# Designs tried in a protein design chat: VHH binders against Flagellar brake protein YcgR (ycgR). Part 13

Target 1, 263 residues: Flagellar brake protein YcgR (ycgR), of Thauera aminoaromatica (c4kar8)
Amino acid sequence: MAELSTPSPASPAPLDGGRGDELEKFTLRGARQILQLLQDLITHRGLITAHTGGGHSFMTAVLKVDEERGRVVLDPSPDPQANRRALAAPRLTCVTQLDGIRIQFPLVGLGEGQDKGRPALFAPLPAEMLRLQRREFYRLQVPLAHELSCLLKAEDLARKPVEVSARVIDIGAGGVAVVVPTGAAEFVIGGTLPACRLALPDGEPIELDLEVRNLNRQTQRNGTEQLRVGLRFAALPRAADTRIQRYIFKTERALNAKARGGL
Short names: E, the ipSAE of ESMFold2; O, the ipSAE of OpenDDE; V2, 0.75 times the mean of E and O plus 0.25 times the DockQ between their complexes.

## First folded at step 4 (VHH)

Design B26 (from yb5 with Y56I; framework vhh_7yz9_2)
Fold by ESMFold2-Fast, scan of step 4:
Parts: sequence; C-alpha cells; structure tokens
Structure B26 (fold): chain B 263 residues (1-263), chain A 118 residues (1-118)
Amino acid sequence: as target 1 above (263 residues)
Amino acid sequence: QWQLVESGGGLVQAGGSLRLSCTASGSIFSDYAMGWYRQTAGNEREWVAFISSGGITTYADSVKGRFTISRDNAKNTVYLQMNSLKPEDTAVYYCAADRLYSWGPEYWGQGTPVTVSS
C-alpha cells in the first residue's frame, strides 16, 4: 500500500520485566476496563506497534472489538512477511499511547481472515492491559515537520567509524528512538555511542552520550521496512534536560491545540 | 523467590505419549503467561506452546494437533500433554513464566529431557 502512516505512537520496545511488581498498580484486569480501553484506542485512531519477537514489529491498529466473540480485530500489515511472522509468534506485544499515556498489552492466539470483506487479524481479548501514567514512560511522537535529527557516532559494517544522521521519531525524559538507513551502521545492545549531537529547535545541538537499548526492524503500514534504534540518555546535563523537557512541553501544547481545532 | 520445577520427562517410543508438568511457587502464578520451549544440542531454544493468563493457547506448527498446553491455577501448575511423539521431538524441555510487560520469559525452569526412540 502507497499510503503512509502517521509516526510511531510510542517507544517501540516493550518494558523491562524487572519492574513487574512496580507496574501491577497500572495493570487493568477487569473485563469492562479492558473493553473500554480498547474502544478508546479505536475512537482515538491510535497506531499500535505490534512486536512479534526477534527484533521484528509492524504497525497496526484496532479496527473493532467483537464483544460477543471476545475478540479484537486488527489491521494487517500490507507486507505478507510481517503477517506471517505475527501468525507464527507465540504472542504479540502491543505498544501504543492514549492521551500521552503508554498502553501495552499482549495478544495470544492470533489468526487471520476477513472482516466485512477486508483482510484482518483476529485475537482473543487480552486478559490484562498496562496503562502507565508515570512521566518517565511518556514518549512524544516527533512531528515530521520538525525534522528533528540526532547525529550518531557509530561503526559501519566494516567496523570503521561513521557518523549517521538519524531521524528522531520519538523522545522522552529518558531517551530517543531514531530511524537509521539500513546498513548505515552497526549497533550492539548495551553499547555506548559517545558525543552524539541532538538537534533541537532554538539552539545549538546538544552533545550527549547515548546507550543502545533496543533494535527493531519495523514494517510500516505502507509495507516498507526501517531500522529503529532505541537510545537512552547515559548522562544528561541539567541544561540539556531543561531544553528537552521544554521541547516536549511546547510540542505537546501545539499538538493539543491542533487536536482541539480539528487540524 | 519465584521458582519453576519441571517433571515428567523421560524416554518414550515413537507414537507414544508423555505429560510434562511445571509447578511454580507463589500466589501470582495466575497473573503469568506460561510457555514451553525446547532445545536440541547446537540449536537455540525454540518456542513450543504458550498459554496466556486468561487461558488462550498457541502452538508452534511442528507440534500443533499433537501437543496440548493447559494450566491449573489452583495447583500453580502448567502442563504439556505430548501425543504422537516423533524422534524429532527429542530435546530438553523448559517451562517459562512471562509477564505482559516483559521482552520474553522472566523465569525459567531447569529443563527436563525428553528422548523419543524409533
């Protein structure tokens, strides 16, 4: 499909499992709460990053909730390979945002078929959904018009130093997610990229050290693949933190204004 | 401390059946999704069967129709009923416990060997 999707709704990686007991208070287990949250995702047309494991994901959305059959209906990827990976996975880990709040839930028992003559993916209703209201888990989706970039210091396939200008797709208090061209650089989870330069509006680029937290080959809704790299701020000076938070706040305000105006 | 203890492995002839059990400690078992994985020498651990906290099951294509995963939350136990066993099912089988917010299993059992003879 030629039509491009909006930017990724949330950090593409699932949360660290070591926070299990801390996250229990943010976990919804009631059937009515789960149904309402899924309906809210439909109403807000939230884009979902569905992780299939092995560093693969694809963009989807909840098309409807079938309460009688106890199922959710998802928009399949236009890439048949992404759909095959999803169907072959033990579960999907779905990550999205609603009103700036991170939402994460598993789907087990994925199948394929048609809904009203359109291809669809089906899964039983999740038994639990995570709704994280802590600011540290919030990720601002960076508008494409901002052309926000981060110059990464990495190594190429031949292990030579290389500088890669990567597009920033989301940003939060703890880090950024970027898109890098396929084959432009090699990344290792846990590796540190020193003296990278984050180009925010209204000032000189911010020099900072970034730790690679996750790598994801994501199939977009138009069928194209991109490498997404999740990067943590290893040591963030107060001045840099202030500028990042100011950017997030101003951009949220502008996006909220657009939503109210119907732009 | 969360602990998974497997039992039921052993030697069985092709075409036979075997039931693996995995018992978990603690009252939070019902909140975890449970899975069975297997590993042969020289290969990475592969997923076999998965059951959500809500009881929804999935199976790898290689075992679909032959294996059945189930759970008993009152006993904190997950089972893998293996029917129509084949020599290629020979592996060490691992029980795993997983949360919705984890990247993969948080807790693993020690493994139980299953050998299927011709």
Scores: ipSAE 0.152, ipTM 0.587, lowest interface PAE 4.2, mean pLDDT 82

Design B27 (from yb5 with Y56S; framework vhh_7yz9_2)
Fold by ESMFold2-Fast, scan of step 4:
Structure B27 (fold): chain B 263 residues (1-263), chain A 118 residues (1-118)
Amino acid sequence: as target 1 above (263 residues)
Amino acid sequence: QWQLVESGGGLVQAGGSLRLSCTASGSIFSDYAMGWYRQTAGNEREWVAFISSGGSTTYADSVKGRFTISRDNAKNTVYLQMNSLKPEDTAVYYCAADRLYSWGPEYWGQGTPVTVSS
């Protein structure tokens, strides 16, 4: 259904109206705000993961906003199957980040055609966009150089135990997203993976129970496909939580320092 | 805490009908879009139908005209009326709670098996 884990609720107390009311304050519905945010994504060349349903997504980008026709123009996938799934979907759920802020929006009524003689996907301007300015919803994109991995304890097709080393691609307070080698294991949404081991740079691997929240075959912009698994921390000890949060903050600071020309 | 409980699955002959129900407990049901998904062994979950918090419906092409999704907010229940069932509809059916702008469902039921004999 989706590439990465749905962000966990992050509140010290229950919210009136629940999660929906909480997310409402981060929802943009003004036409000018939506146009400006889409233009910011174009200007920063923001890559978008477009979820097409059925556990599939593809990487795209907003090529332009056609204000006269009230629509966005998207870069189609080099995989024709990904484009067919997108056109058949009731909606695309688009996810991206801008300056560390998570942005999500739906596109409904997707069509195909041409832009300046090149294949393109078109959709009406989204009626709403989420701009999540809360630290609790923050997902750190893990630098490739960190070689962060999680040893998953899963099952193969015959229900036999297997251990799979998966690369961690993002991490937040509520979980991780990993890339799993093709054919390495079977995953069931809602299933629990006990005693997995998250390897952080400083110290011993953290042992934790993970719940499978989503499975996604993502088509990259080069046309290759990878399996991404979103995993929720089912039972996170305080010491592990502290260490994960420390890693996130330290890495975020280092990335911000590099972006500003610092160390 | 969210809990989605499906019921109404079973064995049915081709051309027959089944009605699936999904009840949410301990949650704010009326603010969510509700959906039905299905999964066959060895395949990822396939979207079947959605109903918005306001009652607007959308269907996968494979079921359009045969399946009807509806909801009863007073009972925190979503239904899937399945008519003119085909052997190809054999799957485990999952109820899901979703928001339009989310990455996909926030909450899943445990699944209800449906077997359609030829």
Scores: ipSAE 0.012, ipTM 0.239, lowest interface PAE 8.7, mean pLDDT 79

Design B28 (from yb5 with T58Y; framework vhh_7yz9_2)
Fold by ESMFold2-Fast, scan of step 4:
Parts: structure tokens; sequence; C-alpha cells
Structure B28 (fold): chain B 263 residues (1-263), chain A 118 residues (1-118)
């Protein structure tokens, strides 16, 4: 029996979907709420990480909701092996975010077929969706134009020290998620990476210790594979915390202004 | 401080129409999702209609095709156009506001009564 606690803000790993009492208030079970959230993901072209088990996932998106048949239509991976893993999985655990809010939902009974003559994946509508609306879980999706990076001090397969420049894909009060080229370094959940350097757009890189919280081998929509690593800030000096919060606030405001027509 | 003020309620005959308005003050209206809920005697509040900050609209099955929710961000106002009213629509109607496309309201209006006579 699982006793669930509030997950680390740095973790993109799947949760138990509201099985803990703390998560129940964030679980949507109403058919209309679920349809609305799926429609919002379609409208915003939200990218979804679909976890197929065994540390594997692929990047997908909801292409449409077929309310008449009670199904979602998903974008298949260009990697046939990722699609085979998905079809063989007992369930997909889908993780995404909308306006910094973490969204997670299961899909069971995945099938394949065609939509308008193109390959597609189909699944019944989820019976529940988790939407975490707490400030400590807020994750800013880092704009590609910012080119945010974190220099990781890690080890290779032979346990030799290596430095890896990783692209920061999201950032929150408690940590970052980064993309690492496949094979560049080895990571162990719970391991500490000391003296890493987070490069923000303004000022000197921030030196900090990072704890590995989750690992995900993700097949991208272009068919390439990358390792996504969730990293928790092990400790932050007040000055570093202030800079990170300022970056998040300023970027969030700029993104909100853009969404409303650049005001 | 948030204030939501409803208006437009009253007595109307079955088959008639009524337009409810809700004006917000004290914060940036355009950043909030807005909804309408109703409550009949002895029952919990039930959701009626919702409009996101981005303008997406959603309706309870009982009102689909009859009610229309809209907003005017320049006036900080949300509207509920109620057509083909039925006695079953008799309730106190509440305006609600929430951030980030949430269904859970952060702020509530005081409520406006609507009575539909046969």
Amino acid sequence: as target 1 above (263 residues)
Amino acid sequence: QWQLVESGGGLVQAGGSLRLSCTASGSIFSDYAMGWYRQTAGNEREWVAFISSGGYTYYADSVKGRFTISRDNAKNTVYLQMNSLKPEDTAVYYCAADRLYSWGPEYWGQGTPVTVSS
C-alpha cells in the first residue's frame, strides 16, 4: 500500500494520480472537467510526455477528442519501437503542464490506426486527471530563446568525472528539469551532483548542488532520443533563491503579456 | 480585495429570457476564469457555465443550447444569457472567479435570485 506525500517540485516523474489524500483535491473526475482540460491542451498545442514503463517515454500530443466515441487521438512517435512499447504497456502515464500547472493522467487500452489517412494512436478518455495547483509545484516552461543551461558535474559509465552542459527545459522554486544528450553521463536517482553551475540570462552562473529526483529516456517527435533529468536544489543561498524567483516572475509576466497580445 | 457584484435576476415566465451580469473590481479581471453556479433550496451549489481567461466556454448538460456565457474584459464583466427558461432553472445564481483555468472558485459573488414561473 502506498503512502503518498507531496512530490518534489523538481520531479517530472509520474505520481499515483491522486491516490494520496493530499492529491485527491487536485484530481478531476467529472467528465466535463476532463474534456475541458484535454481541449485546453489541444488549443495550446501542449506537449505530453507519455511514460510507457521501464524508464521509457515518448513525446506526444492530443490531436483531438472524439466525444462521440469517447476517445482521445494522440500523435504517434516517429520511432516505431516507442510506439510498440506504448501499445504493449498496460497503461500510459501522461505528464504535461499548462501555464506552469502540472497535469497528469492515465490512458488505458491504447490502440493504433489512422486519422485522416495518417498514423494515429487512440485511447479511451481518462477517468481522472491530476492538476496540481500549488505554488511550490509551479514550473516555468523555459523559452527556447533564453538558452538556459546548467553545467552538470557528473560521471560517465566508467565512473570518470565529466562535465555536461544540459539545456534547462523547466524551472521552479525547488529545482529544474534538464535535457542531457544520450550517453553523455550516468545518473542515479537520489545521487548528488556537487558544484553544478546554473546559467541565468542576467549575471554570473549560480553554483549549486543538485539531487537527481527522476530520469526519463524520451523519444522526441523528430525520432531522436534524449535523457530528461529532474534535479532538486539540495540547498540554495538566499541570493541564489532570489535570482531564480526573479527570473521565474519576469519570464512568467512576459509570457502572459505575449499570450494576451504583447501588452 | 476582490468584489463580484451580480445583477439582472428576478421573476420571468417559462419560455422567457433573462441576462445576468457580474462586474469584478479590485484586481485584473482578464487574468481570471469566470463561472456561474446555482443553488436550489436544500441542495449543493451546482456549476452552470464557465469561461476561461482565454475565452473557452463550457456548459452543464442541463443548460447546453439554452444558456450562453460571455465576457467583456474592457468592462470587467461576465454575462450569462439565459434563454428558453424552465421552472427547473429557478435558483440563486452565483458569479465566481478563479485563476489559471481552475474550476474551483477563489472568489464568489453574493448571489442573485432567479424565479421562473409557469
Scores: ipSAE 0.000, ipTM 0.110, lowest interface PAE 18.1, mean pLDDT 78

Design B29 (from yb5 with T58N; framework vhh_7yz9_2; at its last look DockQ between E and O 0.01; V2 from the best seeds 0.00; counts 0 for: pae O 11.1 > 2, grease 27.6 > 24.2, SAP .669 > .668, placed apart)
Fold by ESMFold2, look of step 5:
Structure B29 (fold): chain B 263 residues (1-263), chain A 118 residues (1-118)
Amino acid sequence: as target 1 above (263 residues)
Amino acid sequence: QWQLVESGGGLVQAGGSLRLSCTASGSIFSDYAMGWYRQTAGNEREWVAFISSGGYTNYADSVKGRFTISRDNAKNTVYLQMNSLKPEDTAVYYCAADRLYSWGPEYWGQGTPVTVSS
């Protein structure tokens, strides 16, 4: 019966495993801390993306915590196939946000049952939760009106240099996500794109070295395919970092002012 | 950085038992979830069993009640006890290391063959 919260715009894909040592200091392992964080998610009605692997996920929420039995109760998906995938998976990777702070945690041993006569999913309490209290993991969703772009210095199928103008869909202290037409260039996870140019509204483009972190093909509603490319800033100059932070800060302030009725 | 070495495979008759071991070298084993997978010729690897860093376990339906996964963090070792073996359990078994917040296994062992004769 708990009401589900609104979707979180800052619930991105799970962090990759190559950052495990860097993330240990943000990992909560104390039972008391974990219970309090789960209760905070319940109180704020945080919407959770539960990833089942193979590029599949479903939206859920923590409905309650049963401390005496050491388990969480989750809202099942209205899509029966999503529920079947979740029950068959070795684990769920849950991603959400609380007050702008990214939360990620595993659930293992998912089972189905009922909670007060309604269908529900159950799992033991997680043994750990990632609570990222750093702005480096925050990603601003770039307003379409800004038309923010990044010129990528990449290669085509023949390994010849090509320049691709990519629309920036999100930006944070550590990188950007961009979209390009499928086939515009060849990208390899772990590959470096030197001397790319990020165009910010407030001056000359910034020259940046970028590293490809993820690639996802997306079919848009009009049937066209595009490629989402997740890019990490490599060796970011201090001046470039300052300009990126200024852009993020100003844009957040402007968006917040409009949300409060600033005309 | 990571090396996973499986052992304990072999030939057994249907209804028999085997215990597989997988020992990790090179880094902090206790921070990783561990799993067992298996593969028959011409097929993709199939998940068999999973154990979290905290000791929670889960199994594929085809092996529930017959297989038990366990770990010994002091020895950097994960085990798969396989009981009531059937000919369809014949496969190469792989150990895998999986970070708690990653999208599946990051490191794999070389595999240990298991053959169950009828």
Scores: ipSAE 0.006, ipTM 0.390, lowest interface PAE 9.4, mean pLDDT 79
Fold by ESMFold2-Fast, scan of step 4:
Structure B29 (fold): chain B 263 residues (1-263), chain A 118 residues (1-118)
Amino acid sequence: as target 1 above (263 residues)
Amino acid sequence: QWQLVESGGGLVQAGGSLRLSCTASGSIFSDYAMGWYRQTAGNEREWVAFISSGGYTNYADSVKGRFTISRDNAKNTVYLQMNSLKPEDTAVYYCAADRLYSWGPEYWGQGTPVTVSS
């Protein structure tokens, strides 16, 4: 039985092409649509994870869209090594979210220079952008104030059991993305972490089996590296699913109310 | 369901030129970015040249100014024009197809050998 790769919904990792025909419906190719979406990312201060390949990425943002020159201006990493990897890559895969909607786009032909006396990265405008409007791909960016954590049951370098408290950076119906301290544990893509505990604000921790979907060493805007781990919920019980969805819904509503000036 | 077929490899003297071709079959070519990669004896595979679905190009520093990547969407073909070849360009060259929402190349060709003698 031959089968194609299935999409990995882990954020901010790129989705795979296993569902290419279905994702085509969400692909924008109109110049006006692309320009508007990039401008929306600027307006909302959208943070972008730029993947350079080999499990490496760095945090950036769109600073400006130069319509006359047909290019986008990006915030460089404070880590020169991350910028060198980006410039040496065949392309960047940029992943971000706007109001919970997953956005992905490639950049080819990255260069470096200055914009108004400040260091900048430049690339031609992408010919296409993916904007996923389906709720099943929705990922809530977890507010830092919530201090949401997941206690992971993993293994160290010697394959000894270790427990690691990881900060949850985003959460959706299918899984979470967490930040793990460097060297705290070893992870294998496809490996299962049994009986992990997800701490939500309004109750007892939820015990879940988690599958490792992706690993990324990400250079932050302050130049430090973090290990980001994408984790899929394995065999999610109905009660746990309800609590996670309730948390997402309540948090989204609170954030929307605050954005409207209610809070 | 895609097949990528490379052609145009062979033996050439240093300073010579070769043009590699890669033809795709079985699906929409114009929606894919295309790349050329090479693998030398004892080394891992490295990228050489890349062209987006919109026609923007990028090159590894080792080949910049000597190699040119181009595409013909009507023929579902990507090309690598290799000029001023050096012995260190000796490798098996691979064609690859990639979508914007892929983790990397979705499809690879079988490879075509290029030998540059001194």
Scores: ipSAE 0.248, ipTM 0.668, lowest interface PAE 3.6, mean pLDDT 82
Fold by OpenDDE, look of step 5:
Structure B29 (fold): chain B 263 residues (1-263), chain A 118 residues (1-118)
Amino acid sequence: as target 1 above (263 residues)
Amino acid sequence: QWQLVESGGGLVQAGGSLRLSCTASGSIFSDYAMGWYRQTAGNEREWVAFISSGGYTNYADSVKGRFTISRDNAKNTVYLQMNSLKPEDTAVYYCAADRLYSWGPEYWGQGTPVTVSS
């Protein structure tokens, strides 16, 4: 009876040293963003691997966020030794995944206490959280001034072909999100929109096939309802991919420069 | 019973600086995390700054880069250096203490008023 040695969970591959610049775009530093992401972890009951250094880690979860005190509550390890290591560590490196996205954040100033009579670990809110999206999942928020648009070839409720000019609100290597007036067309998740035209600032529109991935109704501040449509690039020619990537890169660089006070 | 006594509040002009102090009367000050909170009339008390027993500091976004929390364990005192004060910083400032990392402050000071004039 050969004891099938359960393969030791592969140490998470060292974050490939992507240039520090590449990680910045995935780093959340805004308090609201951090709070939201922590809340999302709570909502999804995301298990977190907490690294204490020296090759030691334990499983935990965010139990609560105390915004009033700027603290996060963590589930302590059932192993007292792990908790001691955590408390002694100068930094806790937390790693988790939410919706296929790797999340990493540091916690410093860890302490122990009780939450509602139960043992808990406490830490100040992280100063930053890294959300590593795959390139295909990264979405650049399109500046309004760029006025990107996508001509959608869709059908109306009567299944008649219609063309809808949609504003692009975000773009990534894998697709775009657009907003359309409610009732402009009928969209079906998983449906393909053939021969659409994505307008970029740098040249002629790109013809491409789009797959509907998600639909979200949004109410504007003025009370007007819009439909946000998430679209995947179903087939993207290499030349088109290059143009899209170039646009994203250029725009990101410009936004970052502006954020740093350079423009 | 631990008593926290705040001092250093007063009137200051916008752009000015003020240093608050909070002295604890009790044993084992080094085991307490300390925090500053502020409250305006009719509003809830809001967190301003935190310093752990080990000296880790954290700040509310509204005061980040302007305020500095520090502690002197030998004096059982926590300080809040407030620079570049704004009228929006006008409030009663409270010192709070947590033993280790308890959920919620265990002890509160009486508060010291800070008024920032435009």
Scores: ipSAE 0.005, ipTM 0.221, lowest interface PAE 11.1, mean pLDDT 84
ESMFold2 (binder alone), look of step 5: mean pLDDT 84; pTM 0.851

Design B3 (from yb5 with D31E; framework vhh_7yz9_2)
Fold by ESMFold2-Fast, scan of step 4:
Structure B3 (fold): chain B 263 residues (1-263), chain A 118 residues (1-118)
Amino acid sequence: as target 1 above (263 residues)
Amino acid sequence: QWQLVESGGGLVQAGGSLRLSCTASGSIFSEYAMGWYRQTAGNEREWVAFISSGGYTTYADSVKGRFTISRDNAKNTVYLQMNSLKPEDTAVYYCAADRLYSWGPEYWGQGTPVTVSS
């Protein structure tokens, strides 16, 4: 049986493999193409969200490609529980971005050991990598210095209404991903959060209805877990869409200028 | 950019203790993993210990139980407490900062020499 559900374009969650025919034109299968893309991730020190199943993930990176042994070397989590979960998983689904382009690939047969005396995870080279150069899959990683927040209207563990200020970590045309403080609220995939307020620079907060699309418990570099919630814009007024797009383009331009040392 | 300033190295007798300190200038110390490496003449730098921004620690097998890494985010400082020192611990010790937990650092200190006499 084919899996039919896909996450929102605004979610960091992996795409459903059942859509392989539609994604074929974005799939890299050539050994040289795969090696070059992995090397680009190494050169850019790109952070990767590795999904281990069950709504869990951890943050990693490709440290090197061992072409002789046909494997990648990955940065382990500082949390031993996250590493044990990864090693027990039949498959990791790795999601990252390079120049705003979504990249996704599977790793199977994860092992642990050392690379030059340092803790490391190892996996065979992926047989394919997905590179989605489509506008609807683009998401901006929000700079921490921008301190973007979204005030969520949710329920606590006792099902009482609560307002939670959540930090916006990424934003795209279809929604946002936010970090929610541990224990602050409960979320149900498919549930609607009415009248939430997205705080963007240069104006009043935008009032939005948000749909919960994804829940992910990500192990941070400090070894603690944070709840990441993927939220879809349920209905987006044109004025709000314009402000969001303007923020994305302005911020991307500024980040590109900074990376190149200006023009 | 970051500058890492190390202190606390010197001469000690076997069985003695030293505390190394490394203070970072920069805006986001609290978000970085910090580590210590060491280098002996004729050899590559080898990893000694890492500490995450939240205080989770990992040690090389050669120093487990003897060395303790810690950090003070309010002072932008990472420490290496070295106990039960052996002549084999003689090396130049380097402070390092990285966004990646266990890989090659973005930023290095200048190195602090430690000599352990027999």
Scores: ipSAE 0.035, ipTM 0.541, lowest interface PAE 7.2, mean pLDDT 82

Design B30 (from yb5 with T58I; framework vhh_7yz9_2)
Fold by ESMFold2-Fast, scan of step 4:
Structure B30 (fold): chain B 263 residues (1-263), chain A 118 residues (1-118)
Amino acid sequence: as target 1 above (263 residues)
Amino acid sequence: QWQLVESGGGLVQAGGSLRLSCTASGSIFSDYAMGWYRQTAGNEREWVAFISSGGYTIYADSVKGRFTISRDNAKNTVYLQMNSLKPEDTAVYYCAADRLYSWGPEYWGQGTPVTVSS
């Protein structure tokens, strides 16, 4: 009778373009390099989150690269509304990961057609691709079975102190993303949440200060609205950093082992 | 600190032509994709055309075959040649410099009005 809300699959958010000067050294502009990277995504069956703007995205994949015509062929969404939003968008921002390396690229001029008699989306080859080898950009999607939580010290809508147990949906070297029910607490971008407690498997909770970096509203399957909060680790002792890295590496290893068995 | 300076807008009769120019300040031009957007009062800004750093061009369906985007890297300038203009092309046209891994243009011009009569 009590139904748990199933989390939507977490999708990585695009990086801020305001860091453009820092990202120049990670930007690929060579036609052959771009073609090879797209081919690597096909070979490794990399799933792509395509952001259409307005807080909407859909899961796709590169089906093939038409080098002669200078275009990519994408797997359309099973959701017709997602495909309509994509076709109406001035640009798709595509985010994926290959062997722990974050890859981000735009697709402009999306069209609809057929490939081998099946519906497909087509776009010109991207002129640029971002390829980030920095560990700080890696985000582990936390398995629901791990029940990873962070106890946040925040304020409610009446500005009274509250403690909110928030579910951790992703974690990286620089921070976590958590889910908070709408109305449970107020968050301000740039605000600091002091003395929060991150509950990792095996050991006592890690006490840490978190900075609010972003806010996003998400509607769940059961109709409830949740707030996704991106939180930066303000400062971490070496021991805490080591425990977080260990959790990430162990979980990556376990997920990769399962993927190898199910390949 | 980077600026986009637009010119070439104005009033034109239906069936006429206009050439919009956009000059970028600084050494960044050759590394950016350049684009044109347009906006009518009360509506969202819509993209019109893009040209990559390598010269690949992409057009919105509404302008394909009538508009041509080009660039001159020596002059740090992007152009929009608008032929066979229609009253529905009336809008403020914006030049944009775009790093093609972000959600939108990194730099915008201030806009150039184009009015197509009759």
Scores: ipSAE 0.006, ipTM 0.330, lowest interface PAE 9.1, mean pLDDT 78

Design B31 (from yb5 with T58E; framework vhh_7yz9_2)
Fold by ESMFold2-Fast, scan of step 4:
Structure B31 (fold): chain B 263 residues (1-263), chain A 118 residues (1-118)
Amino acid sequence: as target 1 above (263 residues)
Amino acid sequence: QWQLVESGGGLVQAGGSLRLSCTASGSIFSDYAMGWYRQTAGNEREWVAFISSGGYTEYADSVKGRFTISRDNAKNTVYLQMNSLKPEDTAVYYCAADRLYSWGPEYWGQGTPVTVSS
């Protein structure tokens, strides 16, 4: 009897490259395929979380691909400290989503300059890009209008019990990612938060035990920093799994209907 | 590559029943959500029913209580049991495989016609 705990896709944190053969099927290495995927990210205005190491990241986007010079042009952070961390990092790990498909790629050799008189970051084209076309890696970006929240039962810095209402930013089959106000609670990776309450649009809140999988201080495009916490569903009853999948299905279909007019 | 093959369509009297089947080949079926769509001439494809890899089901309001979707992962097959059929159910029915990606189903079957006579 062995249940291998698979790494949770519950946050925009990078997946382990040591999964080798399992991820090879989803890895793009052709120059044409890489260029097309980067162009798709530009066309769809895809927001990218760029991880600089040490639990830090910032929001960026691909502004253009310079095929002749073999470079991508990225939107710099309005926070100069985030840009300094990025330029000092040996590599960035970029995580994004296109049409529900998780995309991840490395950038090395980041530099700064100007594009058409505006500040920009430059990096050589990645040699590989990961495109994960599996349901277990799917993450629904929660529309802001849904005001989806999770009431976390945690401890503050003095180890007193505290309840924190956290905004849910993405949700999948294995967990959620939430935004927590700085200093509101203390989290440790691998720690369990019992009896948390996930509020979905219909019905009573779902009571869940959540495991902390990752922590990331993310600098937003407006220059503010927020704590993002990735949470795994530690023990998910079938009825709760059904309600979560219903929410994901209905929301995805509503977004598709709005974008395409009716399929 | 994936191939979806539908069967079970045909002509039936109003109030009758039909069972549609859709068999997947080429890849692991159990990872996919499966759905049924229908199309009448001049209209876009309309979603009818959905079943997740875990067995969660949803139905369009027009068929709720009359249609039942189910799957058999050992046979790589999804079924649509259609009861209390109405003339308005006349359409070409399409099986679809979907990973819940925003641009709709990843794979489509070729379609099977269903005609409900009054």
Scores: ipSAE 0.000, ipTM 0.271, lowest interface PAE 12.4, mean pLDDT 80

